# VH-VL binders against NAD kinase (nadK): the designs that were tried, part 1

No score or structure here was measured in a lab: all are predicted.

Target 1, 268 residues: NAD kinase (nadK), of Syntrophomonas wolfei subsp. wolfei (q0aze0)
Amino acid sequence: MKIILVNNRFKENTEKKAQEIAGQLSALNVEVIIDNGLDEPYAGTVDFIMVLGGDGTMLRAARRYGQRAIPVLGVNMGTVGFLSNIEINELAEYLPLILREEYSLEARMMLEVAVFQQQSLLTRVFCLNELLLRSNSPRMLSFALEISGQKLEPYRGDGLIVSTTTGSTAYSLSAGGPIADPQLDAFIVTPVASHIINKRPLVVSPEREISLHLLEEREAIIGIDGQIKMDFGAENRVLIKRAPHPLLMVNLKAKPFFTSIDRSLQRQ
Unless a header shows other numbers, all headers, positions and changes below count from the first letter of the chain; Kabat numbers aren't used for antibody chains.
F, E and O stand for the ipSAE by ESMFold2-Fast, ESMFold2 and OpenDDE, each averaged over both directions (binder to target, target to binder). V2 = 0.75 x the mean of E and O + 0.25 x the DockQ between their complexes.
[cut] stands for letters that were removed.
The coordinates of atoms that the task and the answers printed are left out; those that the model quotes come from them. Centres of patches stay.

## First folded at step 1 (VH-VL)

Design b1 (framework fv_bermekimab)
Fold by ESMFold2-Fast, scan of step 1:
Structure b1 (fold): chain C 268 residues (1-268), chain A 123 residues (1-123), chain B 107 residues (1-107)
Amino acid sequence: as target 1 above (268 residues)
Amino acid sequence: QVQLVESGGGVVQPGRSLRLSCTASGFTFSSYGVHWVRQAPGKGLEWVAAISYDGSNKYYAESVKGRFTISRDNSKNILFLQMDSLRLEDTAVYYCAKDLYYYDSSGYSFDYWGQGTLVTFSS
Amino acid sequence: DIQMTQSPSSVSASVGDRVTITCRASQGISSWLAWYQQKPGKAPKLLIYAASSLQSGVPSRFSGSGSGSDFTLTISSLQPEDFATYYCQQANSFPLTFGGGTKVEHK
């Protein structure tokens, strides 16, 4: 068995813990690859991915490995999150179940984001939560939104979020989007500080293609899962569609989504 | 216009405390890690402290551990540095600096800096 | 801690010259390195991130290269506004560390 351990380089303690866990797994005849985010993603075939950290670390793991249809387990290192399933102090208890493949999988849809400069593809990335288009200055953006070739009336405001249902509790929520059951497959399109009063969040089929481009030259950026930032100008276009594969999240114990979100919202 | 404005610097006596503030505007403050970087007169840059976008993670240079405390107020877009037990070697211009990338980032580089606030000592 | 060593500490150059500044990390940092320009009395300005990515608004005469432990900032044709101090910074892990700086000054 070959396992990738993904850890958060932002926390010194998680690097040491990753080394410790790698040693333990190696002693059980498991080959371990450590990914702390510094190098290119591991290119070989693996059987399992263990993410040591919070939701941010899981988002990075999903972007790097989510399209490979490999089971991914979130192991929380201290702060409660939505994407972890077990706590670090529970890992030893659950490790035999992991090695025997005695767990269930939950599929979470992902976005495929393609950025173009005119006709040329600049980059293609995958994400679990959302794409954010936003102004990089106090000036409002004027931009066009097309859904499966249907051109909507121009948007004017600070930006737009195209989110998965998993991402409904992230940036989309802050911008006034709905909380969505992550078992649903849908895109959630949420305006950011729209100047036009009638612009509302849209919930659309995940089979649709969404495209965005600026109508005026402005300083703008696109953000991916809050972790990747790219400049976006009037000569750029972004195309968003359902990624070919969902992220396969490991469930070793029940973690009710609605109870978790209710507790989080009560703290704010 | 992205702007970071530091305040709270001044002349202080050794062993005393001082609190620096950095007010942010023009970007979603709650989505970015922010840092304090200092520069002693005529010297190079020295990283001092960092706080993650949600305040859950804090990091310090060894020279300030146990004396300085970084914090943030995302509702008011303000970053703080509480400086206790100040020493002569803390004399510097203190800059607040914004992470280039959201959240966990793709490396810790600083796309915007404040103008700096000077911390110095009375003779 | 990761120590960052810049070379040279200063360089005397004329407008139109190619200027090369080197930065060496005491351990591998992949491509997690940034370059900054600082003019007297002003805050630093980001030029290059991720070793080779040019920051928006920075002239194309600036370029970065390298990976692992050895990195280079190149100014292909020095302009009057480029006389400044340049710093590298490892972006890899805490504590973050800067190089000692390279002052680019008139011949």
Scores: ipSAE 0.000, ipTM 0.420, lowest interface PAE 14.9, mean pLDDT 86

Design b10 (framework fv_bermekimab)
Fold by ESMFold2-Fast, scan of step 1:
Structure b10 (fold): chain C 268 residues (1-268), chain A 122 residues (1-122), chain B 107 residues (1-107)
Amino acid sequence: as target 1 above (268 residues)
Amino acid sequence: QVQLVESGGGVVQPGRSLRLSCTASGFTFSSYGVHWVRQAPGKGLEWVAAISYDGSNKYYAESVKGRFTISRDNSKNILFLQMDSLRLEDTAVYYCARDFEYSGYDLAFDIWGQGTLVTFSS
Amino acid sequence: DIQMTQSPSSVSASVGDRVTITCRASQGISSWLAWYQQKPGKAPKLLIYAASSLQSGVPSRFSGSGSGSDFTLTISSLQPEDFATYYCQQANSFPLTFGGGTKVEHK
């Protein structure tokens, strides 16, 4: 068995915990690859991915490894979040189940984002929560949205979010999008501070292809999961579709989505 | 007692250099990333620079990139900020701060020093 | 750079009042948001991390909420020691950025 252990290298205590766990796994004849988040993703085959950290570390791991159809377990290290399944102090209890592959998997859809400059592909990335198109200046954007070849009326405003159902409680919610059951597969298309008052969030089939481009030269950015920022200009086009593979999240214990969201909303 | 103590601030001329130090005690300094955060008189907080626990990763605010250099000496529990080509807009109290410890949350600051003032003569 | 817009810049309040301070990120930062309290002449103190997690030793009257781009710090019943300036800080990515601050003043 070969396991990737994803951690945040910036702090020694997270790296020390990763090294401690790696030692425990090695003693059980498990080969461990430590991914500090700063190096290139491990290119070899692996059987399991263990993520040590909060939701941000899970989002990074999903972008790096989510398309490999390998089980990914989020292990919370003291931060409250939605993407981790067990706490670090529970790992020893669940480790035998992990090694015997005695767990269930929950499939979470991901986005495939392709950014072009004219006819050339600049980059192709995957994400778990959302793509954000946003103005990077006080001037509002004018942009075109196409859904499966259907051209909508031009948008004017600060931007647009294209979200997965997992991302429905992240940036999309703050912009007025609906809360979606993460077991559903759908794109949620949410306008950001639209100048046109009748622009509503859309919930569309995950089989749709979504295209965005600017109608005027403006300072704009493309944001991926709130972690990656790319400049976006009138020569750029972004194409969004369902990623080929969902993120396979490991379930070792129940984590009820609806009661968690209900409590979160009561605290706002 | 967990403590960070800054020193090296003072009155400088524009274009000159100054070196700030931050001495850590009461915790394993070599296990933590550490930051410099500044605050101009009567203004808000501005993050300046960060260095990982082993010194291999360094990050800077755009306003200081190329002029400031962060470094650390883990054997002496000291963090440094070398400030070159100083400008009037660098006037501030400079704090050193420890990257947050609680298991997996990064880039927040749980322990701060008292601050050291950098100001300019006319 | 992720810009943090904090509002209001100041609020006048009395002991016992409920105080809310908002912070908006220029892009999504998930839950990577911390809140600090700073008293005149003193270094800041960490109150909240990961948008809603209370730092040990911080009174339960402080709470944080939000995700994505919009965040709120709430003081449920203001005490005399709570008159201070409050800052949000995004912890999503470098360079780290703070909000402009909110000064909670006596009425």
Scores: ipSAE 0.000, ipTM 0.428, lowest interface PAE 11.3, mean pLDDT 85

Design b11 (from b1 with heavy chain L100T Y101L Y102W Y103F D104G S105E G107P S109G F110M Y112V; framework fv_bermekimab)
Fold by OpenDDE, second read of step 3:
Structure b11 (fold): chain C 268 residues (1-268), chain A 123 residues (1-123), chain B 107 residues (1-107)
Amino acid sequence: as target 1 above (268 residues)
Amino acid sequence: QVQLVESGGGVVQPGRSLRLSCTASGFTFSSYGVHWVRQAPGKGLEWVAAISYDGSNKYYAESVKGRFTISRDNSKNILFLQMDSLRLEDTAVYYCAKDTLWFGESPYGMDVWGQGTLVTFSS
Amino acid sequence: DIQMTQSPSSVSASVGDRVTITCRASQGISSWLAWYQQKPGKAPKLLIYAASSLQSGVPSRFSGSGSGSDFTLTISSLQPEDFATYYCQQANSFPLTFGGGTKVEHK
């Protein structure tokens, strides 16, 4: 068995823990690769990914490895979030199950985000939570939203979020989006401070394709999972689709999503 | 600098044909729909025809349908308007205009215009 | 076809005046309306698109409002360079159609 441990090098506690766990796994004849974000994603074949930290670390892991159909376990290290399954102090208890592959998997839809300069592809990214388009100034953006070729009313506002159902409890929620069942595949399109006060979020079929571009010469920013940032101008276009592969999240311990919503949200 | 330059206008006899050209520069021509709009002397603006960015779709005003043909050569950044069976009522300054919409078929507006080319008839 | 009725056909105004031009569509066109300015012997210039979005480089004294069938172009304080003919244009569906125009003249 070969396992990737994903942690954050800037958080010493996660680094230390990763080393400890690596030692333990090695003692059990498990090959371990530690990914602290400094290097390119490990390109070799692996059997399991263990994410040590909070939701941010999970999002990074998802972007780096999600397309590879590898089981990903979130191990919380004392932070509040939605993407961890067990606590760090529970790892020893569940480690035998992991090694025996005695766990269930939950498929979470990811976004495929393609950013273009005219007809040229600039970048393609898979992400677990959301794409954000926002103004880089105090002025509102004017941008075009197109869903499967259907031209919607021009959007005017600070920005727009296109989120997965997993991401529904992230920034989309703060912007007034609905909480979605993570087992449901759908896009959530949430306005950010629209000039139309009662502009409602859209729940869109994952079979559809979403396109965004600015209608005026103005500087904007696109953000992906709150971690990737890039400039976005009038010559750019973003295309959003369902990723061809879901993130396979490991479920060792049953977590009742809806029952825990209030508790989780109140702690944020 | 983004610009459109029309050419091909002149004096023509009724029933004859004329071909207008519009040369684009300063932007990715193949990414935008383009239009012909005409204006009779002392009159308002009249939309004539449009062609999608890739030339796959063409649209015409009823007044010119069957007589005018819009086309484009994206490799040369040129828009054309073939005008056949010309009538006196076709007298106008003909403008080519760029669609504001990127890779779209439903324009938000026309943000770049040429200076126009005049089509008149011999009396 | 969608008919665009523009009003008034002409308006006399002075520098500093507030000028309002209206455009009515024969059917609903959502926010797919553009406004153009045209000066004699010149090509039209796009002022407003999507009913209320100001085109780059256009002074802020120009504004557009409305949705559905009724639309308004407003010049908050008329400047000497604003004496021109203005046109509305629906961008909802083909064939595209323009209003009849409004000439803003010196009082």
Scores: ipSAE 0.005, ipTM 0.527, lowest interface PAE 10.0, mean pLDDT 91
Fold by ESMFold2-Fast, scan of step 2:
Structure b11 (fold): chain C 268 residues (1-268), chain A 123 residues (1-123), chain B 107 residues (1-107)
Amino acid sequence: as target 1 above (268 residues)
Amino acid sequence: QVQLVESGGGVVQPGRSLRLSCTASGFTFSSYGVHWVRQAPGKGLEWVAAISYDGSNKYYAESVKGRFTISRDNSKNILFLQMDSLRLEDTAVYYCAKDTLWFGESPYGMDVWGQGTLVTFSS
Amino acid sequence: DIQMTQSPSSVSASVGDRVTITCRASQGISSWLAWYQQKPGKAPKLLIYAASSLQSGVPSRFSGSGSGSDFTLTISSLQPEDFATYYCQQANSFPLTFGGGTKVEHK
C-alpha cells in the first residue's frame, strides 16, 4: 500500500505530525510519500491520499490528485471545515479501517478550466469549488457568457462565479448563490455585483460547457478555488466543463451537511 | 499577415454553376467560423452562408438554400462556396469573412475580410 | 428572419461634425449587433461588436450604444477618412442580416 500525506508547508506542527504518521505507517509496511506543497505532485501510483489540514489543504490536494480516481481523506488539524471527515485525534481509531479499505466513498464533481490566449491553450486546471472572474481595477467589467453555445445577454458588473455544488457554500454563497446538496451534480453560475437588476444565479446541467470572454479591454483576473490567480484580458477566453473524474472523498463517519450549513448561516 | 483571398468569380450564364474559393493565411484557419457575404452592384451587404470552425454546422440565407453549398478544407486552409443553378439575382461581389472569436459556436462579428470576387452574367 | 432597418439612408456632414446613425431590429437581439464601415471598392471593416465593444485599432471617436431592438453608432468628430457607408448587422441568430446602409457624404 502506498499513501500520500498532504500537509500545509507553513505549519511546523503539521509537518511534525506528518512525519509521525509516516513513521507509524512505515512500521506497518505502508510506503509513504509526503507532499507539503513545495514540490511537484508525486507522479507514481498510489492507493490512498490523506490530507492533513483544513479545507484549503484539501482544495490543493483535489487540484493535484483529484483526477486520479484515488480515495482522498480529509483529516482536520484545527479549523473545522466542510471537506474534512475526521479529526486528527481520531486518526488512530480509524487507521485500521483505512488499511483494510473498510470505508465508503462520496463522489464530488470537479471543474475543468481551460484558459486560452487567442487560439493557444495557456493553462488547464481542475478545481473543486469554483472559478471566479472579477475586475482587478475600480472599473466594472463587460463580458459575454455562453452556455452550450447559447449567448446570454452581456454581463456588466464586478464579475461572475462558476461553481460546483461543493463550492455552493464557498464564494458563490457570499455572492448570493444558492446552497446546493453536494451529492447533486450541477454548475452554479452566480453574478458578482451585477449592474443589471435581472441577472440571477443559474443552476445548469454539469454536461454543459460554459465560456467567458471580455467585451471591453479591462484589467481582470481569473481565480481558482481562491488559491490561484491569473490575469485575464480581452485576448483571453475561458472554457469550463465537468472534469473527467470526480474527487473520491473517503467517508469514515457520518457528517451532517444540512445541519452544519444551517448553523453556519445563522452565524453569518 | 492575417488575410483571406477569394478566387473563382467570373462571367456565367443563368442556370450554370461556379465554385468560389477563399484561401486563408496568417491565422489558424481551423479555429474560426467563416462566412460568405455578397454585395450586388450599388446595393448593400447580404449575408449568404457560414460554416463552423470544424465544419459540423452550415447555415444559409433563404435566397440560396438548396442552390449553394458551403464547405471547408482545414488541412489546406481553404473555404468553398459551390453555387448551382445561378440566377441573374446572384450577380454580386462575393466576400469571405472570418468570425472574431476562436472556437466560437455563435458569431459576434467579422473582423477579417477578403478583397472580394465578382460574379456576373452574360447575355 | 430578423429585419434590420437603418436610418437615415444618407447624411451630409462636414469634418468635425457629430454623426449619429440608427439601426432598428424587427425583434429583440439583446446586444448582439455589429457595425461596419465600407469605402467604395473596398471590403467592409468591423468597427464595433456586441453593440458597444470597440474593435482593436478603431479610433475612439466611434462609439456604439443600445440594446434590445434600438441601436446607435456615433462618430463624435468626423474626420476626412470617415466619409463612407456604414452597416449594422445582427449576430443574434441565423440567418445573419445587415441593415440597408447609411452613406456619410460631404456637405
Scores: ipSAE 0.499, ipTM 0.800, lowest interface PAE 3.3, mean pLDDT 91
ESMFold2-Fast, scan of step 1: ipSAE 0.459; ipTM 0.778

Design b12 (framework fv_bermekimab)
Fold by ESMFold2-Fast, scan of step 1:
Order: structure tokens, then C-alpha cells, then sequence
Structure b12 (fold): chain C 268 residues (1-268), chain A 122 residues (1-122), chain B 107 residues (1-107)
């Protein structure tokens, strides 16, 4: 068995814990590759990915490895989150089940985001939560939204979010989007501070393609999972569709989504 | 198109202060950690300071710790180095440099500015 | 602090020569090493990262090898534009440190 351990090199306690876990796994004849963000993603075949950290570390792991259709386990290092399944102090208890492949998998859809400069592809990225288009200045954006070739009336406002159902509790929620069951596959399209009163969030089939471009020259950015940001101008276009593979999340312990989100909202 | 441009260097007297700036364009500045690296005339490269993509983590070389402060303004795509209590040993061309990866700290530098000279009057 | 020692400090070479530059870390740094090229009056340019990965746009005559404490940069057939100073840099831990540099100069 070959496992990738994903951690954050800026967090000393996480780095030390990764080394400790790698030693434990090696003693059990498991080959371990450590990914702390320095190298390119490991190119060889692996059987399992273990993510040590919070939701942010899981989002990075999903972008690097999510399209490989390999089981990914989130191991929380103390911060409350939605994407981890077990706590670090529970790992020893669950390790025999991991090694025997005695767990269930939950598929979470991902977005494929392609950014163009006129007719040239600039970049293609994958993400688990959302793409955000927003103004980077005090000026309101004017932009076009197309859904499967259907051109909607122009949007005027601060921006737009295109989210997965997993991302429904992230930035989309803050912008007034609905909370979605992550077992559903759908795009959620949520306006950010729209000046048009009747622009509402849309819930759209994940089989559709979503295209965005600016109608006027403005300072804008495209944000991916709150971690990658890029400049977006009138010569740019972004195309969003369902990624070829979902992220396969490991379930070792029942984690009740609805009671968890209900408590989080009440804590406000 | 893709570039880093330093400014703020000049001739100073020992004990004074300078603030260096580095303006980024053509890439998503807020996604990358950025560093200051200096080079004394005719000498090699010396790493000075680093700041993470979101500004939450800052690192300094021992020779400048307590005297220099690194900061960034992601809304304006600007990196700063506030240099206090300047010494003759701080004479150098100061480069700003971008981390290679956008999502994790890599500490490899794939993009550099042209440099700005800090020197002392005799 | 991790000290990076480059050898040689300078090398005299002709176009077409194979040039090798070595870099030694005072502690193990795994593969967390980069190589840079610097021409007079200009900023450094990244050639190799992660000890052996060639940066996009860099000619294939450049290669890096090594792991742990000993690393080598090789230029298989020196071209006129390769006369420059080369630096290694460890990316393992803070403070980040550079080698002293190797000047590749005309014979």
C-alpha cells in the first residue's frame, strides 16, 4: 500500500505529526510519500491520500489530487470543519480499517474552471467549493452570464459565485445562497450585491456549462476556493463545468451534516 | 506583462529608515507568498524576509530581525519592506521575488523584480 | 542555519564544454533545492527547482541531480548565453540560504 500524506509546511506541529505518522505507517510496511507543498504533485500511482489539517488543507489536496479518483481522508488537527472525517487523536483507532480498506466512500462533485484570454486557454484548474467573480475596485461590475448557450440579461453588481453543493456552506452562504445537501450534484449560482432586485440564486443541473465575461473594462478578480485569485478583465472569459471525476471522501465515522450545519448557524 | 517592480531605494545615512515597495502586475499577487532577497555589490544572494499569500505568516533573517518589517496590500498588489535602524552592512540591491506555487509555500523563486539599490553616503 | 557551499567559485570554459557545479548542504535538505542563473546587472532566473525539475522555458542542456546533502547542476554543452554566475538555494527550512555562487567565465 502506498499513501500520500498532505500537510502544511508553515505549521510546525502539523509537520512533526506528519513525520510521526509516516514512521508508524512505514513500520506497518506502508510506503509513504509526504506532500508538504514544495514539490509538484506526486506523479506515481498511490492507493490512499491522508490530509492532515483543516478544511483549507483539504481544499488544496482536492485541487492537486481530486481528479485521480483515489480515496481521500480528512484528519482534523483541532479546528472545527466540514471536510474532515476523524480527529488526529482518533487515527490510531481507525488505522486498521484504513489498511484493510474497510470504509465507505462519499463522492463530492468538483468544478472544472477554464480561463481564456480571447481565444487562448490561459489556465485550467479544479476546485471543490466555488469560483468567485468580484470587483477589485469601488466600481460595480457589468457582466454576461451564459448557461448552456442561453444568454441571460446582463448582471450589474459586485460579482457572482458559482458553487458546488459542498461549497454551499462556504462563500455562497455568506452571499445569500441556499444550504444544499452535499449528496446532491448541482451548481449554485449566487449573485454578490446585485443592483437588480429580482436576481436570485439559481440551482442548475451540473451537466450545464456556465460562461462569464465582463461587458465593460473593470478591475475584477476570479477567486478559486478562497485560495487562488487571478486578475480578470474584459478580454478574459471563464468557462465552468462539472469536473471529470468527483472527490472520493473516506467515511470512517458518521458525520451528520444537517445537525452540524444547524448548530453552526445557531452559534452566530 | 508579468512583472515585479521595486522602488524606494536610495542613498541614506546610518541609523535612518527607508520603506521599499514592490508592485506586482500580470499575475494574481494575492495567491502567492513573496520574499525580499538582497545582494551586496560584488557579493552573493542573501534572503531577507518572507510573507505568506494572506499576510498571516512573516519570516526574517536573523541579521534584520527587529529592524525590518515585511507587509503586503493585496488590494493594490504591493509588497513592502520597512527598514529601520539601517547599517552600512545593509548596503545592497534589494529584489522582491515570488514563490513558485500559488497554493502552498514552495520557497523557490520563479519571478524576480529588477532590484532597487540601497546605499550609504560617505 | 543551513550553510550552502558551492564549488568551484569559478570555472573557465569554452562553448561546447560540459560544466558541472556542486552544492553541499551542512544538513540534510531532501530534494528542496533550487538553482538560479544571474547575468551581470540583472536579477536571478530560476533554472531548476526540487533538485531536478527543469523550469519551463529553460533549455534541456541544463539538468540537476542529487538529494540529501550533495547536489549537482550540469550544463551538457555550454552555449554563449550561459556565461553567468550560478547559485544554489535550500528551500528546506528558515532562514532560506544561498550558496556563494559559481562564475562560469570565458577561457
Amino acid sequence: as target 1 above (268 residues)
Amino acid sequence: QVQLVESGGGVVQPGRSLRLSCTASGFTFSSYGVHWVRQAPGKGLEWVAAISYDGSNKYYAESVKGRFTISRDNSKNILFLQMDSLRLEDTAVYYCAKDYYGDYPSWYFDLWGQGTLVTFSS
Amino acid sequence: DIQMTQSPSSVSASVGDRVTITCRASQGISSWLAWYQQKPGKAPKLLIYAASSLQSGVPSRFSGSGSGSDFTLTISSLQPEDFATYYCQQANSFPLTFGGGTKVEHK
Scores: ipSAE 0.000, ipTM 0.395, lowest interface PAE 15.9, mean pLDDT 86

Design b13 (framework fv_bermekimab)
Fold by ESMFold2-Fast, scan of step 1:
Structure b13 (fold): chain C 268 residues (1-268), chain A 125 residues (1-125), chain B 107 residues (1-107)
Amino acid sequence: as target 1 above (268 residues)
Amino acid sequence: QVQLVESGGGVVQPGRSLRLSCTASGFTFSSYGVHWVRQAPGKGLEWVAAISYDGSNKYYAESVKGRFTISRDNSKNILFLQMDSLRLEDTAVYYCARESTYYDILTGPHYMDVWGQGTLVTFSS
Amino acid sequence: DIQMTQSPSSVSASVGDRVTITCRASQGISSWLAWYQQKPGKAPKLLIYAASSLQSGVPSRFSGSGSGSDFTLTISSLQPEDFATYYCQQANSFPLTFGGGTKVEHK
């Protein structure tokens, strides 16, 4: 069995813990590849991906490996998040189940984001939560939204979020988007501080293609899962569609999504 | 205009406490990790502490661990550095600086693209 | 901690000169290195990130190179506004660490 351990070297003590876990797995004749985020993603065949950290580390793992149809387990090492399934102190208890492949998988849709400079593809990335288009200055953006070839009336405001259902509780929620059951597949399109009063969040089929471009030269950025930031100008266009493969998340322990989100909303 | 402005520096006695503030304007403060970096008179730059965009993750240089506490108030766009048990070797201009990768101080790499003007912390003998 | 050793500590140069500053990390940091410029009495300014990527608005006479443990900042043709102190910073892991600085001063 070959496992990728994804960790964040920049977080206190996580590199040491990753090395300890790698040693434990190697003692059980498991081949271990450590991905600390610095190098290119491991290109070889693997059986399982174990993510050591919080939601941010899981988002990075999804971006790097989510399209490979490999089981991904989130192991929390601190602050409780919604993308982790077990805690680090529970790993020893669940490790035999992992090695015997005795777990269920939950498929989570991902976005494919393609950024163009005129006709040239600049970058293609995958993400689990969302793409955010936002102003990088005090001035409002003027931008065009097109859904499967249908051109909507221009948007004016601070930006727009195109989210998966998994991302519905992230930045889309803060911008007034709906909370979606993460087991549903849909794009959620949420305006950010729209000048046009009747611009509402849209819930659209995951089969749709969404494109965005600026109608005026402005300082803007696009953000991917809150982790990648790219300058976005009037010569740029972004195309968003359903990624070819969902992220396959490992379930070893039941996590109550609805009670978890309900508690979070009561605290806000 | 993207700007960070430090305040709260001054003259202190060894062993006492001081709280520095850094006020952000012209960008979405809640989307960025932020750093404190100091520079002793005539010396080089020394990284002090960092805090993630949501305040949940904090990092410190060994020289200040247990004495300094970094925190933020996203509703007011303010970063804080609470400095306890101050020593003469803490004499420096303290800068706040924005993490260039927003939402992502956990995954790095860590670059500082926007800096404040600095606030001086010095000691009476 | 990753120690950053920067050399030289100072260099005397004239406008039009090529200036080269080096930075060595005590362990491998891939390409995760930044260069900053600091003018007297002012805050540092980011010049280069990821060892070789030029920050927006920075003149093309500045360039960075290197990977692993050895890095170089080059100013191809020094201008009057370039007299400043330059610092490298490893961006790889906490705690973040800076080189000791290189002061580029008038002859």
Scores: ipSAE 0.005, ipTM 0.426, lowest interface PAE 11.7, mean pLDDT 86

Design b14 (framework fv_bermekimab)
Fold by ESMFold2-Fast, scan of step 1:
Structure b14 (fold): chain C 268 residues (1-268), chain A 122 residues (1-122), chain B 107 residues (1-107)
Amino acid sequence: as target 1 above (268 residues)
Amino acid sequence: QVQLVESGGGVVQPGRSLRLSCTASGFTFSSYGVHWVRQAPGKGLEWVAAISYDGSNKYYAESVKGRFTISRDNSKNILFLQMDSLRLEDTAVYYCAKDSSGYYHTEYFQHWGQGTLVTFSS
Amino acid sequence: DIQMTQSPSSVSASVGDRVTITCRASQGISSWLAWYQQKPGKAPKLLIYAASSLQSGVPSRFSGSGSGSDFTLTISSLQPEDFATYYCQQANSFPLTFGGGTKVEHK
């Protein structure tokens, strides 16, 4: 068995813990590849991905490896979040189940984001939570939203979020979007500080294609999962589709979504 | 090994122009955003300008907007800063800096050149 | 523009000391913050990005924390090579801005 251990080496407690876990796995004849986010993703074949950290580390792992159809387990290191399944102090208890492949998988949709300059593909990325289009200057954006060939009335405002259902509790929620069951596949389209009265969040089929482009030359960016950003100008177009493969999240312990979100909303 | 080498600094008169260059090696220059950051003698760091990997987007600090122009030549791996209407307040060591991510930008300055000094005869 | 205020402007410390430097943004910048180290006559070096992520090759005694508008750089046990000036920088939005710097000096 070959496991990628994804960690954020740079949280105070994670480097030594990652090495400790890698040693435990090696003692059980498991080959371990450590990915701390600094190098290119591991290109070889692996059987399992263990993410040691908070939601941010899971988002990075999903972006790097989510399209490989490999089981991904989130192991929480004390950071509050929605994407981990077990706590670090529970790992020893669940490790035999992991090695025997005695777990269920929960499929989480991902976005495929393709950015074009005119007719040329500039880049293609995947994300678990959302794409954000936003102004990078004091001027509001004027932009076009097209859903499966249907052109909507132009948007004016600070930007737009296109989110997965997993991302419904992230930036989309802060911008006024709905909380969605992550078992559903849907795009959630949430305006950011729209200047048009009653521009509402939309919930649309994951089979639809969403495209965005600027109607005026403005200084804007595309943000992915709040972790990377790309310049976006009037010659650019972004096409958003459901990614070919969902992220396969390992479920070792029942974690009820609705009670978890309820507790988080009470804490803020 | 990533290297950034600035040149073009020197002694100049107020109101004149100067063109700085930064030659890059050891990475795929055309894939990364690059920046100019300056530091006046004995003072702190001040970000000056940035250019996207393909040159399509340019950003400037308010103090230099309208006077400085950032550009790049991806075929030669060279970054430029055209400095017009120079003021005494532009006296500084000018550093070329590489963004930490390619194609995408984070505006974290992963690699820096050694700097080139721009000063004024008095 | 987002103003970045660093405290203190200088700190006197001995090898083995724990040193903390703070940085305050005039508005929320989420985790879009980096820390740099600069030695006299040299270019700065990136230490920490995304508020808490340690750059490759940087010793683990350096750590960053904070989110929103208040951030801290900590050196857990100061080494001789750590006497330098440290700068924070926000990467949230243009124009990019640096803090005024903190000089870590020998006692």
Scores: ipSAE 0.005, ipTM 0.445, lowest interface PAE 11.9, mean pLDDT 86

